VHH binders against Iron-sulfur cluster assembly SufBD family protein PH0883. Designs and how they scored, part 3

Target 1, 326 residues: Iron-sulfur cluster assembly SufBD family protein PH0883, of Pyrococcus horikoshii (o58613)
Amino acid sequence: MLLNGEDGSMTIKINHVKEYEALVEIYKKEGLDTSLFGNRIAAIIISGDKIIGLNSVPGVKIRGEEVENGVKADIEIADNVKLPFPIHLCTGYLRSEGYQKVIFNIKIGKNSIVKFTSHCIFPYAKDFSHEALTSIKVGENSWVSYEDEHIHGEGVRMISKTEIELNKNARYTGKFSLTKHRAKELKLEMIANLGERSVLELESKVKAVKDDSVEVREVAYLKGAYSRANLKSTVIAFDEARANVVNEAYGFGDYAKGHVECHEIVKGNADVQTVPLLRVKNDKAELTHEASIGRINEAQLMQLMAKGLTDEEATELIIRGLLGEY

## First folded at step 1 (VHH)

Design f4 (framework vhh_8fcz_2)
Fold by ESMFold2-Fast, scan of step 1:
Structure f4 (fold): chain B 326 residues (1-326), chain A 121 residues (1-121)
Amino acid sequence: as target 1 above (326 residues)
Amino acid sequence: QVQLVESGGGLVQPGGSLRLSCAASGFTFSSYWMNWVRQPPGKGLEWVSGINSGGSSTTYADSVEGRFTIIRDNDKKMVYLQMTSLKTEDTAVYYCARELDYYGWGSYDYEGQGTQVTVSS
């Protein structure tokens, strides 16, 4: 709605429908899956401190509460549920400045299989602080996959903390990606407690440019017997960016097995520190680590640019070659 | 394209035995952990057993420990589940599942129809 005042001021009103449409258009422009806004998809769609979309499907209960500067949501998956489609978590902020806090409490029952597709969309941010707190409890014999992809503007300060509890025979695969847009200031923490015969896979992939400051911390407490954990972090850092990555594994259970993998690719004057912390607390537990540090080869870069590629295009091809992405 | 084809299911009496087979194609079989998972009637999926890429390490759910044995043959691209002392509660559709590596989502990859195991008198 357009409003004109006596003093000549013009105001365009933003409402829930327009914010919803704006998010869908951003998904189209960014190449994200717009079918996630469909009626068959369990979803919570957030814009600022408002819930602008909410859809439930059999076996999934979503309860949302609008709070000061944000949203709190409780998501419960029943026992014995196998979802054919992912649960869509969309957290948007369509203003240039402000603060947002989102709290997700996720509980998965026993013998269930679910996938979460989470998008955090802050395309116009110039001076914006975002805080996310996520608690995920996975019941016995249940499998969870959690994809988290971020679309940021130039000025986002983000703190994200995820706590994961895996019961007996539970499996959790989590992936965090912030590679297409500015990180600016990022603190990402994922902490998991593994029960007996549970399996954890955590992967984070971050691209830091300009003067970005990135902190990533992945922690696995392998408390249960025969528990398994894989912690993987990949950082691509350019210019004057700074990144500090800490992957921690603690082996407590009999025959617990953990693996920590850190990969960094550096170009320019970027400063990246990766720290694998392994603590074997049981002589029957096994913890291993793997790390690689790659610097962009300037001679290879120049050869690609001589063939008509831009610096950015040549750099991307080299990175894909180093990481096995296609 | 990744394909996993399960076979060997059937109707057996309690206390009986069955051997399930899974034929894999479309990927480097020897590089992946392989798992068996099952879905009982009216219930969700339940992980049963896993075997590492080389076959030197195996893991089992408490409900099947001592009764089931997982084996693989990398030359034939096969994984097997030898089931003994079968119980009525073992009635389920059994799926062979590839465990994704660090470069994927790390979840199970299973798209076959599975093989039905029915344990009844």
Scores: ipSAE 0.000, ipTM 0.122, lowest interface PAE 21.0, mean pLDDT 82

Design f5 (framework vhh_8fcz_2)
Fold by ESMFold2-Fast, scan of step 1:
Structure f5 (fold): chain B 326 residues (1-326), chain A 122 residues (1-122)
Amino acid sequence: as target 1 above (326 residues)
Amino acid sequence: QVQLVESGGGLVQPGGSLRLSCAASGFTFSSYGMNWVRQPPGKGLEWVSGISYSGSDKTYADSVEGRFTIIRDNDKKMVYLQMTSLKTEDTAVYYCAKEGYYDILTGPLDYEGQGTQVTVSS
């Protein structure tokens, strides 16, 4: 019997046991789903420039290569695959300084339903640059959900670019979240090309504090007839943080429909800029835009604090009233 | 169709050596990582070693690290497992497995070969 369940297993290839154990403990501490390290989960687990865990399941092929300062992975989902469990993409960096580049090439076949759970784990970063390049091609009639959650230390400079291609009747829902940890320097870009009757939903949620600098760009090219896109950005900015949000929708296809939503909450001297760019290139296409910019009301904040709440507690209550849970 | 043919097993004394071979066909060999897995008598499958599609990265189970070496030849479409300092605990049927086509819940898929028996005894 294995006393350490993480090695010698056919289901998970573990090259660096201590780094693997460290990542699992970080998941436990942060309240992340540790079942993602289980036997039923197709996964690639990265630490720095090493692949420290790799598991495959029927219908999912993961090929990884260690490269200078990073990893390149090709992920292929076969036709007619309906996965009951997510595909786990774990990208870790357990040092305080350095550079990491990760490239994911993801191809989903036809008539498949899959979910990706992606975690970027940089808990000790003080002077760390991270670059992620992701290409996702979704086959006809396939449904993809991609959730990306980040655990950052104080000093992360991140560039993340994702390119999405949706074939006929394909669906893609992408979610990015960095609300509980330091953003510092974030440049997030997601660009999608929509085929006939395809559906895109992109959501990003970022909390910027101190002197954080945040750039978010979401782009939808609604090329196919009857294609639909919803681009949503939520930014919470405090102190002297700066955020620039650009959401672009281009309506090319007959009866293509796009919607852009921008929700910003500002407190202190934070500076948030939103730039919606909607271009209807076909008189039968429809593009709409909704934006809200809320400032934390100082009078309401003071009233709540007078009732015994701290500045932090009062601020959180106001934000929950405006956005719900986040 | 994908075909994997293992060979090189046999009876060997503790401390001895064997070289296992896997001949692959029916797919673009140089595009996929390859693995060796084993099944000891009366036990489940155990992953032994893996090699990346380029051959630049090799991984080993703790139980075999320092004793086994995985090698590939993309021109010949072959994977090898060089085994040294063999122990009685290494007794098992050894299978060659293509990356991405294995399921522990259902056992070996069609892409694994018939295996090659390794018996380590005095």
Scores: ipSAE 0.000, ipTM 0.122, lowest interface PAE 19.4, mean pLDDT 82

Design f6 (framework vhh_8fcz_2)
Fold by ESMFold2-Fast, scan of step 1:
Structure f6 (fold): chain B 326 residues (1-326), chain A 123 residues (1-123)
Amino acid sequence: as target 1 above (326 residues)
Amino acid sequence: QVQLVESGGGLVQPGGSLRLSCAASGFTFSSYEMNWVRQPPGKGLEWVSGISSSGSTITYADSVEGRFTIIRDNDKKMVYLQMTSLKTEDTAVYYCARDSPWYYEGSEAFDIEGQGTQVTVSS
């Protein structure tokens, strides 16, 4: 007996292979490095509440656990490891609505040098809430670089908290960027405890437009003697956006040195507050701050536009003038 | 629909040469690392060689280093394995394998789709 359409429509379920291929295509479209998906690269690749890729290499152990509405991952780097490639952390969400929570527990051993490349990929989000909790412990004499870049759709509410513990002589450089895509609602917090002779550099750069609401908090507890911290925040705010940036440094250790930089560029009716909070708890500790506030001058903007530049081109030129070589 | 079709195997005497070919279709070939893996009679899979998506990074198993050359042509969606100085221990079914999208515990590092091509080295 012939069956001709009576079985109804088949619901095609997207398997992990198709989600993986979709993420690779998004990387290619957005100009991100697709070589990060190679099997020589230690990686955890997340889509929603699923681990769709996980690769460990010698010296790096990654253990992931799928949980309700998200993933928890433990990442351990052994002592005396210098990785030729970055460790790739890819957190994706390919639906328009929902909730996702990810937890990363990262432990770096002694005398190791590693770089993390983290991407959060939410290109279709219209009503999506994302929570990220990252704990990173850097062993003695180890150097860590952590770069975090985001691809957002129009409706992302994100809470990201990173806690950093630096042991003796450890170095951590962290960079967060959300300048090409909609911030919408962002709460970003990075808190570091610095041991003896450890070095911290945190940089965040956020562009807020329309009715975006942005909160950024960077904190350094300079507990160890001769510890050094540089906290830098840059906010570019347009339209009716609101941003509140707080950079905090606490000098506890003998000869600890902290520097806080807060830079804001405002256009339109945006409301931006940048607050350096410096607490010298030891008379031998030194804390300094630098702040700049640039307002895009409407007369200068109009003048550049009269010479043939678009609003966007004129705005970019002014921003580069204010930030220097950006 | 991912397809990998291996060809070029055959019977060859020790010291001889063979060129294996792999035709890929159904995926963005230029975005994936490609590998050759082999299965000797009565044994498990053994990784032979890998080539990055761009072709800039190439690796070989110690057992074939200096004798085998992996090549890719992204425009033609082809991977090749040039085998020289063949030994009896190179006898195996050879598979072309795409980098696996699944790397967690229990997953394979390679996505093997084809039937493979038999290489027999004997006198």
Scores: ipSAE 0.000, ipTM 0.116, lowest interface PAE 19.4, mean pLDDT 82

Design f7 (framework vhh_8fcz_2)
Fold by ESMFold2-Fast, scan of step 1:
Structure f7 (fold): chain B 326 residues (1-326), chain A 122 residues (1-122)
Amino acid sequence: as target 1 above (326 residues)
Amino acid sequence: QVQLVESGGGLVQPGGSLRLSCAASGFTFSNYAMNWVRQPPGKGLEWVSGISGSGDSTTYADSVEGRFTIIRDNDKKMVYLQMTSLKTEDTAVYYCATDRGYSYGWEEFDYEGQGTQVTVSS
C-alpha cells in the first residue's frame, strides 16, 4: 500500500508504458478498482502533461489535448444513454516536484444516466501544485454521479474548482473524499446552478492533520422552481491544522428547498471555522442549516486507551460516535 | 475513400424483428467505434446504439435497451443491429456512423451512410 510520507528515494522516469504500469500498480496497492483500466470503461488516463490512456465507448466521446503543464479534456455523453459502467477519470503526477493543470469540460445530454469515478494520484509529491477546473453541464432529465478520491504524498497544494449546471429535472450527486492521505494545502470549490425540479447533492469529507490548511466552499444557486440542494461538509482536524468551510445556498425559485450540513470534529490545537450563508430571495423558498462541532474529550480518550485501544483506535471510535461513519 | 453502406431495412409488424447491416470500407475498421443513429419521421437524429472497435463494449439508448443488440465482424468490416420486439415508435431511417479518431462531440460523426428505412406497421 502506498503510504503518506513515502520518501520517493527512487525516481520514476516518465514513459507512457512505465507510467501506465506504475498507475495500475498504485491502484492495486491502494485497493482501488483496477477493472477501471479495462476496454469496457470509457476513460482518460493522465500522467503529468501527457495523456497516457484514452478509451471511448459508444455514447461517450472523450477528446483530450496535451498543453503546457497539463491536459484539457472534453467529455460528451449522448442523449438517452444509460451506461452500465462508470467513466474513469485518472489524473496522475508521478514526480516529487512541479505543477499540473487539468481542465475537464463535461456535457451530458438529455435522458441519460452516468457515473464518473475520478482519481487524483500524486503519491510521490513533496512540493507539487495541482489545479483542476471542471465544468459539468447536465441535460434535461439526466442523472449524474461523480465520485472523486485522492491519493496524495506529503506535499500537495491543490486548487479544485467545479462548476455544475443542472437543466430541468436533472440530478447530480458529487462526492469528494480526502481522509486517508495528506491534505497539506487544499482549496476546494463547487458551485452549482439548479434549474426547474433539478436535484443537487454535494458531499465533501476531509481530514486535516499536522499543519494542513483546508478551504472548502460549496455553493448552490436554486434558480429553478422546485429545485432541491443538499450541501454537506465533514471536516476532521487534528494537531495544528486549520480549516475554513463556507457553504452557501441561495433560494430564488418558487418552492426551492436547500439544506446545508457541516460536521466538524477537532482534536489538539486545530482551528476549524464554518460560515453558512443562506439567502432566501423568495418567500416560497426554504433554506435550512444543520451544524455539529465536537471536540475530542481527553478524559474519554484516556478511558478508551485504558481498555487497550490505541490512540488512533480510540479517536476513531469517538469520531464515529459524534459523526457516524466518515 | 471512406464508405458506409446500410441495408436490411423494410416493413415489419409490431413485435417483429429485423437485422440491419452496415458495410464499411476505406479505413482501418477495427480501430474505430461504430454507431447506429436514427431519424424518425419529422424529428431530429437520435443515437440508438454503439460498439467499441474491439467489440468488447456496447451501449444502448434507454428506449431500445434489452430489445436491440449491436454486433460487429471486424474480419468482414461489418456492423449489425439486431432489432427485436419492434414498436411503431422505432419507425425511422437508420444510419450507420463512425468516428475515425478519438472522441469528438457525439453529434459529429466523421462519416455516415445513406441510411436504411425501417417501418413498423401492420
Scores: ipSAE 0.000, ipTM 0.135, lowest interface PAE 19.8, mean pLDDT 81

Design f8 (framework vhh_8fcz_2)
Fold by ESMFold2-Fast, scan of step 1:
Structure f8 (fold): chain B 326 residues (1-326), chain A 120 residues (1-120)
Amino acid sequence: as target 1 above (326 residues)
Amino acid sequence: QVQLVESGGGLVQPGGSLRLSCAASGFTFSSYSMNWVRQPPGKGLEWVSGISSSGSYITYADSVEGRFTIIRDNDKKMVYLQMTSLKTEDTAVYYCARGYRSSWYYFDYEGQGTQVTVSS
């Protein structure tokens, strides 16, 4: 990929070609979709504090700025735009130590349908701090899907904050995943304001092992009449990991409906807390919650191991059963 | 692979009724929310109604509330839109769209659409 410039081709800085190639190779090793680096995909590709790839498509404007220890990007989707492919946000850090801050300001116009695929790639991190601030504003009657998946080395300290504003009849589905790699230190916060008849779904999945420390906070302010929110958190915690999950829903609008769902799977001496905070501010609003805590049963684990499975294999089988995965 | 097939559109007079159907295949229907979206002539897409995977949460756009009813049958893998008291403003191509819990193909798996024309 040495193409740079115009007409739907991705702009690549020549002195960063090897880092770009390294990121593509990491995607292959991790089973991620490498077609996201194609020239028909609107994208911003970041390595450290540098923008190493940038591509825009009709209806999508991406402007990136290199700042101290990071990147700021403004992404604007026009009115009446339906994208057949996602917008690719790739944030990489290919050193073992340091600090990175990224800021994404995303604005979606009216009557548009768009998906974002975000990857954070820190495979060599041993002593690395990462901060991400994302602001997303969804115009009237627009539909947004935002998927965020992380590949971490052993020593990542991460703070991620996402603020979401939904206008009338807007729809947003947000998903965060950090299950295949070390969480180490994670603070994840997603806060949404819902306008009239807007619909929100937020889902986070985190696996914490060893001495990992995980904080997850999902917040929905159901301000508009007939607004709907579903906040879902899944935490798998092993060893001596600690996780604190706070899901907040505030029912302000007439006939606003919120649902908070927390699933926790615990093994060993891990300590997991779930705090649903539901505040009905209007007697016509409805807020509900569901929580489940699955502990890896030692007797069931032993039964599976007696059939020839390793501790790891038996544990994975039990987790798949609890999460509805086969 | 994943398919959504809409049917039931046609020409009706103002005040009339139509029932739209959407047949889904190629995915675990009971795991996804379903939506109806329409595109009036010369306008962008307008969300009409949504129903959660279980059927427990149902929403409508202000313009159709009290006149339209969304229903799903998970055993038959069908979603329906019962339209009553139709207005000329309801004239549009209606699309069935797979919703919120979909990963990659949320917007790629709206169907081919079915035309609804409300005119005297």
Scores: ipSAE 0.000, ipTM 0.116, lowest interface PAE 21.1, mean pLDDT 82

Design f9 (framework vhh_8fcz_2)
Fold by ESMFold2-Fast, scan of step 1:
Structure f9 (fold): chain B 326 residues (1-326), chain A 123 residues (1-123)
Amino acid sequence: as target 1 above (326 residues)
Amino acid sequence: QVQLVESGGGLVQPGGSLRLSCAASGFTFSDYAMNWVRQPPGKGLEWVSGISGSGGYTTYADSVEGRFTIIRDNDKKMVYLQMTSLKTEDTAVYYCAKHLEWSSYDEYYMDVEGQGTQVTVSS
């Protein structure tokens, strides 16, 4: 429902009330922030190929189109907008089988400061293919934060591609997390083009278990002079899981600076390969890398289990010791 | 083997227009993003524009946005750069570049082995 109250407040427009309520209950169960469904939050809420919730606020225009097997959304933030609350992007799929394709075209104007909170919610998936294509263009002097958290069932095949364009003095911080639920099959790609004096921070954190297959690619093209990029990837891999992580930085601009950081935690027979790829194409550019590989110590694991922890509890405690909270 | 061949450059007056072409072969063209980069006299490489494999997403350097348009024709395996309102500062050798492969590194995007095509904006 989209209404203006006597106090000047606005409520989100709701379609398909039962599916909307189901998503809110999933947020409660998973410990996600339910205030994101509030009336002051610019939002698009998707279930399958339907737009079930939509709210725009001053300075933010969201236009959504229902298409075959999915949704296309255009999100435009005006110049000189500083939002007090995040823009909520909720992509859900509440069936066990099928296919969904979502396209987000996001354009941020000049001198604006905005945060996106994105959730992909596929809790009942057993044989489900998801494809997401996201384009983000950040205007001059604008600051963007984008947090993306995933709740997956047992059988998700996901392809996610994000293309980021940073204009002069633009800043973008992106975070991707899939640590509490099955990765199963994940192909994640984030590619950024950095303009003059722009700043990029990308972080991905993925936990792969059983026979999961994970591919992560983060790419920074430091095209502008004085552009800066930091690419961070963390992979936790158990059992027979395989993960291939490629972090690429290309220094084109005068005084461009890039840093690539890879962290791996391995347990069992998991196979994790990380490839930092650094190409300095300008004598004045600087690219650096850091990598760490931690293996769960069987003796330490057994010691913790002897003190009454389960294998899962002991493993989580060791991982938190190696990476901090996750 | 990947081959990229640029053409369409020339001498043009300020305010004029040119269309650059790039013919691609040796790879599945529609699966890769394509870019235009340029090298002004005495300067390093400068990225100009990019287009996704499907053509659904385009991006431009601030200096050319609103004046240049990148287009692709996947059936003909061609990428184009339509340049309008040309300025003296647009004088450069222009190269097209294939984006990197998802599962394996190749330097085609970065290494402009071809001759490129010279654009000179002068009266």
Scores: ipSAE 0.000, ipTM 0.121, lowest interface PAE 20.6, mean pLDDT 81

Design g1 (framework vhh_gocatamig_d2)
Fold by ESMFold2-Fast, scan of step 1:
Structure g1 (fold): chain B 326 residues (1-326), chain A 121 residues (1-121)
Amino acid sequence: as target 1 above (326 residues)
Amino acid sequence: EVQLVESGGGLVQPGGSLTLSCAASGFTFSSYALAWYRQAPGKKRELVAGIYSGGSTVYMDSVKGRFTISRDNAKNSVYLQMNSLRAEDTAVYYCARDLWEYDSSGYFDYWGQGTLVTVSS
């Protein structure tokens, strides 16, 4: 199905109408922003190994290719583009079992400001493996925000690797969140190379329950003079879950500044490890770290429950007290 | 376009047998799990039996030992052999692509039209 926009051009192409409709209904049920399926939003919408929706807007070129067990997409933002709406990347898998691999190659030109909203939607997964490889190159003086949110069923094994290259004066803010749905098996890696006066902010938030296994690795190579990086990881682990977090910063450039921050909350028999790796390669570079590890206090939990809260409600209140919002 | 077409329903006496068939088109059949659901008047739709692409099966407790799900990838078909039928098995039976974690009409868009099974006393 093809939809026409302004000036008579095609603004969206929809394939496999039933899968498209199913994804929209999942967004409604899960409280996700359904306006992202609108015709003013540049988008690529994937279900399994098929491109089921594709929309372009001025300044944004999206090319998608269906490949073995997945999709490869090339996304190019022109120079001097300031988008009022986000670019929507929707990766769905509506089966209970299988394998999917998605490759995103994203290039942002110079002097541009763009936001990406990425959703991974695997609501029926029982035995499903997902692999995502993302390359992001940010041109001089450009600002990028990338938000990645996940809806998982009970049996997802996910490997996600993102490589980020920041040119002179470029800025990148990346956020990953998997706090409301099952992590099961998660390997998340984000690696950034920072040019002169570039700024990086990476944040990951993961909640691991039951027998979940979580690995998070954030890396910043502060190569350029006056480059700045902030790497933040938050892990909440319950039951018998296991989490390993590695945050690495390498200070190469004159006056480069890096900060690594890790917040961990543990309840039950969960095992959480954090490893900050800081290497100052230049006497003029500065690297710092901050970490907190909190355990849910059983006495405080019981005290709140005695006041009428459920275990879940009391636990959420304690977590909010330790982390603020999450 | 995904299409699922059920057949084989009908009237049968308690203790009797029926075989339901579902013919599929519009997708790579061998790569998907298939399932049979049923809905009696005034009740919610429920999973009866499912078969994964690899051949493993799942059954609702009340039909275990009585019903058998099978598939024929060469014919793009899935079957439900129903034995020792009871009055409470009376329902419209639906073929579905994939097994769903929860019942939602908006998520079961890859369903057939249904076939009526009546078990009369």
Scores: ipSAE 0.000, ipTM 0.135, lowest interface PAE 19.0, mean pLDDT 83

Design g10 (framework vhh_gocatamig_d2)
Fold by ESMFold2-Fast, scan of step 1:
Structure g10 (fold): chain B 326 residues (1-326), chain A 120 residues (1-120)
Amino acid sequence: as target 1 above (326 residues)
Amino acid sequence: EVQLVESGGGLVQPGGSLTLSCAASGFTFSEYSLAWYRQAPGKKRELVAGIDSGGSTVYMDSVKGRFTISRDNAKNSVYLQMNSLRAEDTAVYYCAAVGYEYWSDEYDYWGQGTLVTVSS
């Protein structure tokens, strides 16, 4: 079914009431913001291959199409729009087995400021494959923030690819988080093309445990003059997990500046490899990198807990020490 | 969905022994670190013993050599064997489990507690 948010209505259209209610309860349980399901929030709410909720607001057009094993959505933000609330993208799968593919095509006009809050909710997954393809095109002088947080069950195989195009003076901050739930099998790619004087910040944070297999690739093509990119990856790996992280920056534009940060925290027998790949294609471009590798000693963690800290407090304190944060 | 149910508490004389058991349900037990905490009246809750998913253990200094923590992944259970009990060991004992989340100031799951009283 085709669902359009073109009428400017602020009334949410709800289908499949039981699945919608189930997602709201999962948000409550996980401590997520349930106000994102409100009538003032532009949103597309997906469960499996169904669009179960859709809401539009002035300046935002959302068109969704139910396809085989998934959903395709086109999201357009008008020129000169400053949204007071985030656009909510909720992708759920409430069964234990299956396959889901979602495609998001997002276009932001000129001189606009918008935030996206994206959640992928697969709490009961035991043998589930998820594929996400996202295209984001940011118009001249526009500022976009995109936060993506994942709630996974025990058996998720995920492939996620995001392509970002930044026009002149555009800014994009993207954050991906999978730290509270099982990664199992993850392949994450974020690829950005930067126009003149555009600014990119990409951050991924992934925790891998047991026999999890994680691949993360962040790429910035600094094509425009005076373009700037910061690529940051943090992997926390426990037990016998394996992670490969590649952060790539290519300096093509005059006075383009790129910075790559790779942070690796290991606990147990995990195998983690991080590769900063910097290619200066123009003598006037500047590319720099920073990497940190730290190990959490399980005995040290438990010793801190014996002194009254929780596992989370002790682990966070050790991680902050390893990353140099305050 | 998720529960931790403690048992084995009771009244025991100084020098005696007790075994506490914690039965877990609703999560992938083998992937979690498990701990025994205790809280005496008017005192902070403190970690007594912990065991990670790989079987490594840690103990509070005052119980080292007297208490032993163990786990049985097939039975989804964690145990605390307490020997040579002292009056100072009197407290409510809590079972706790923590998995993937380390950015919070709370454990994933807690039991309801079981009372241990050591008195003559």
Scores: ipSAE 0.000, ipTM 0.117, lowest interface PAE 22.8, mean pLDDT 83

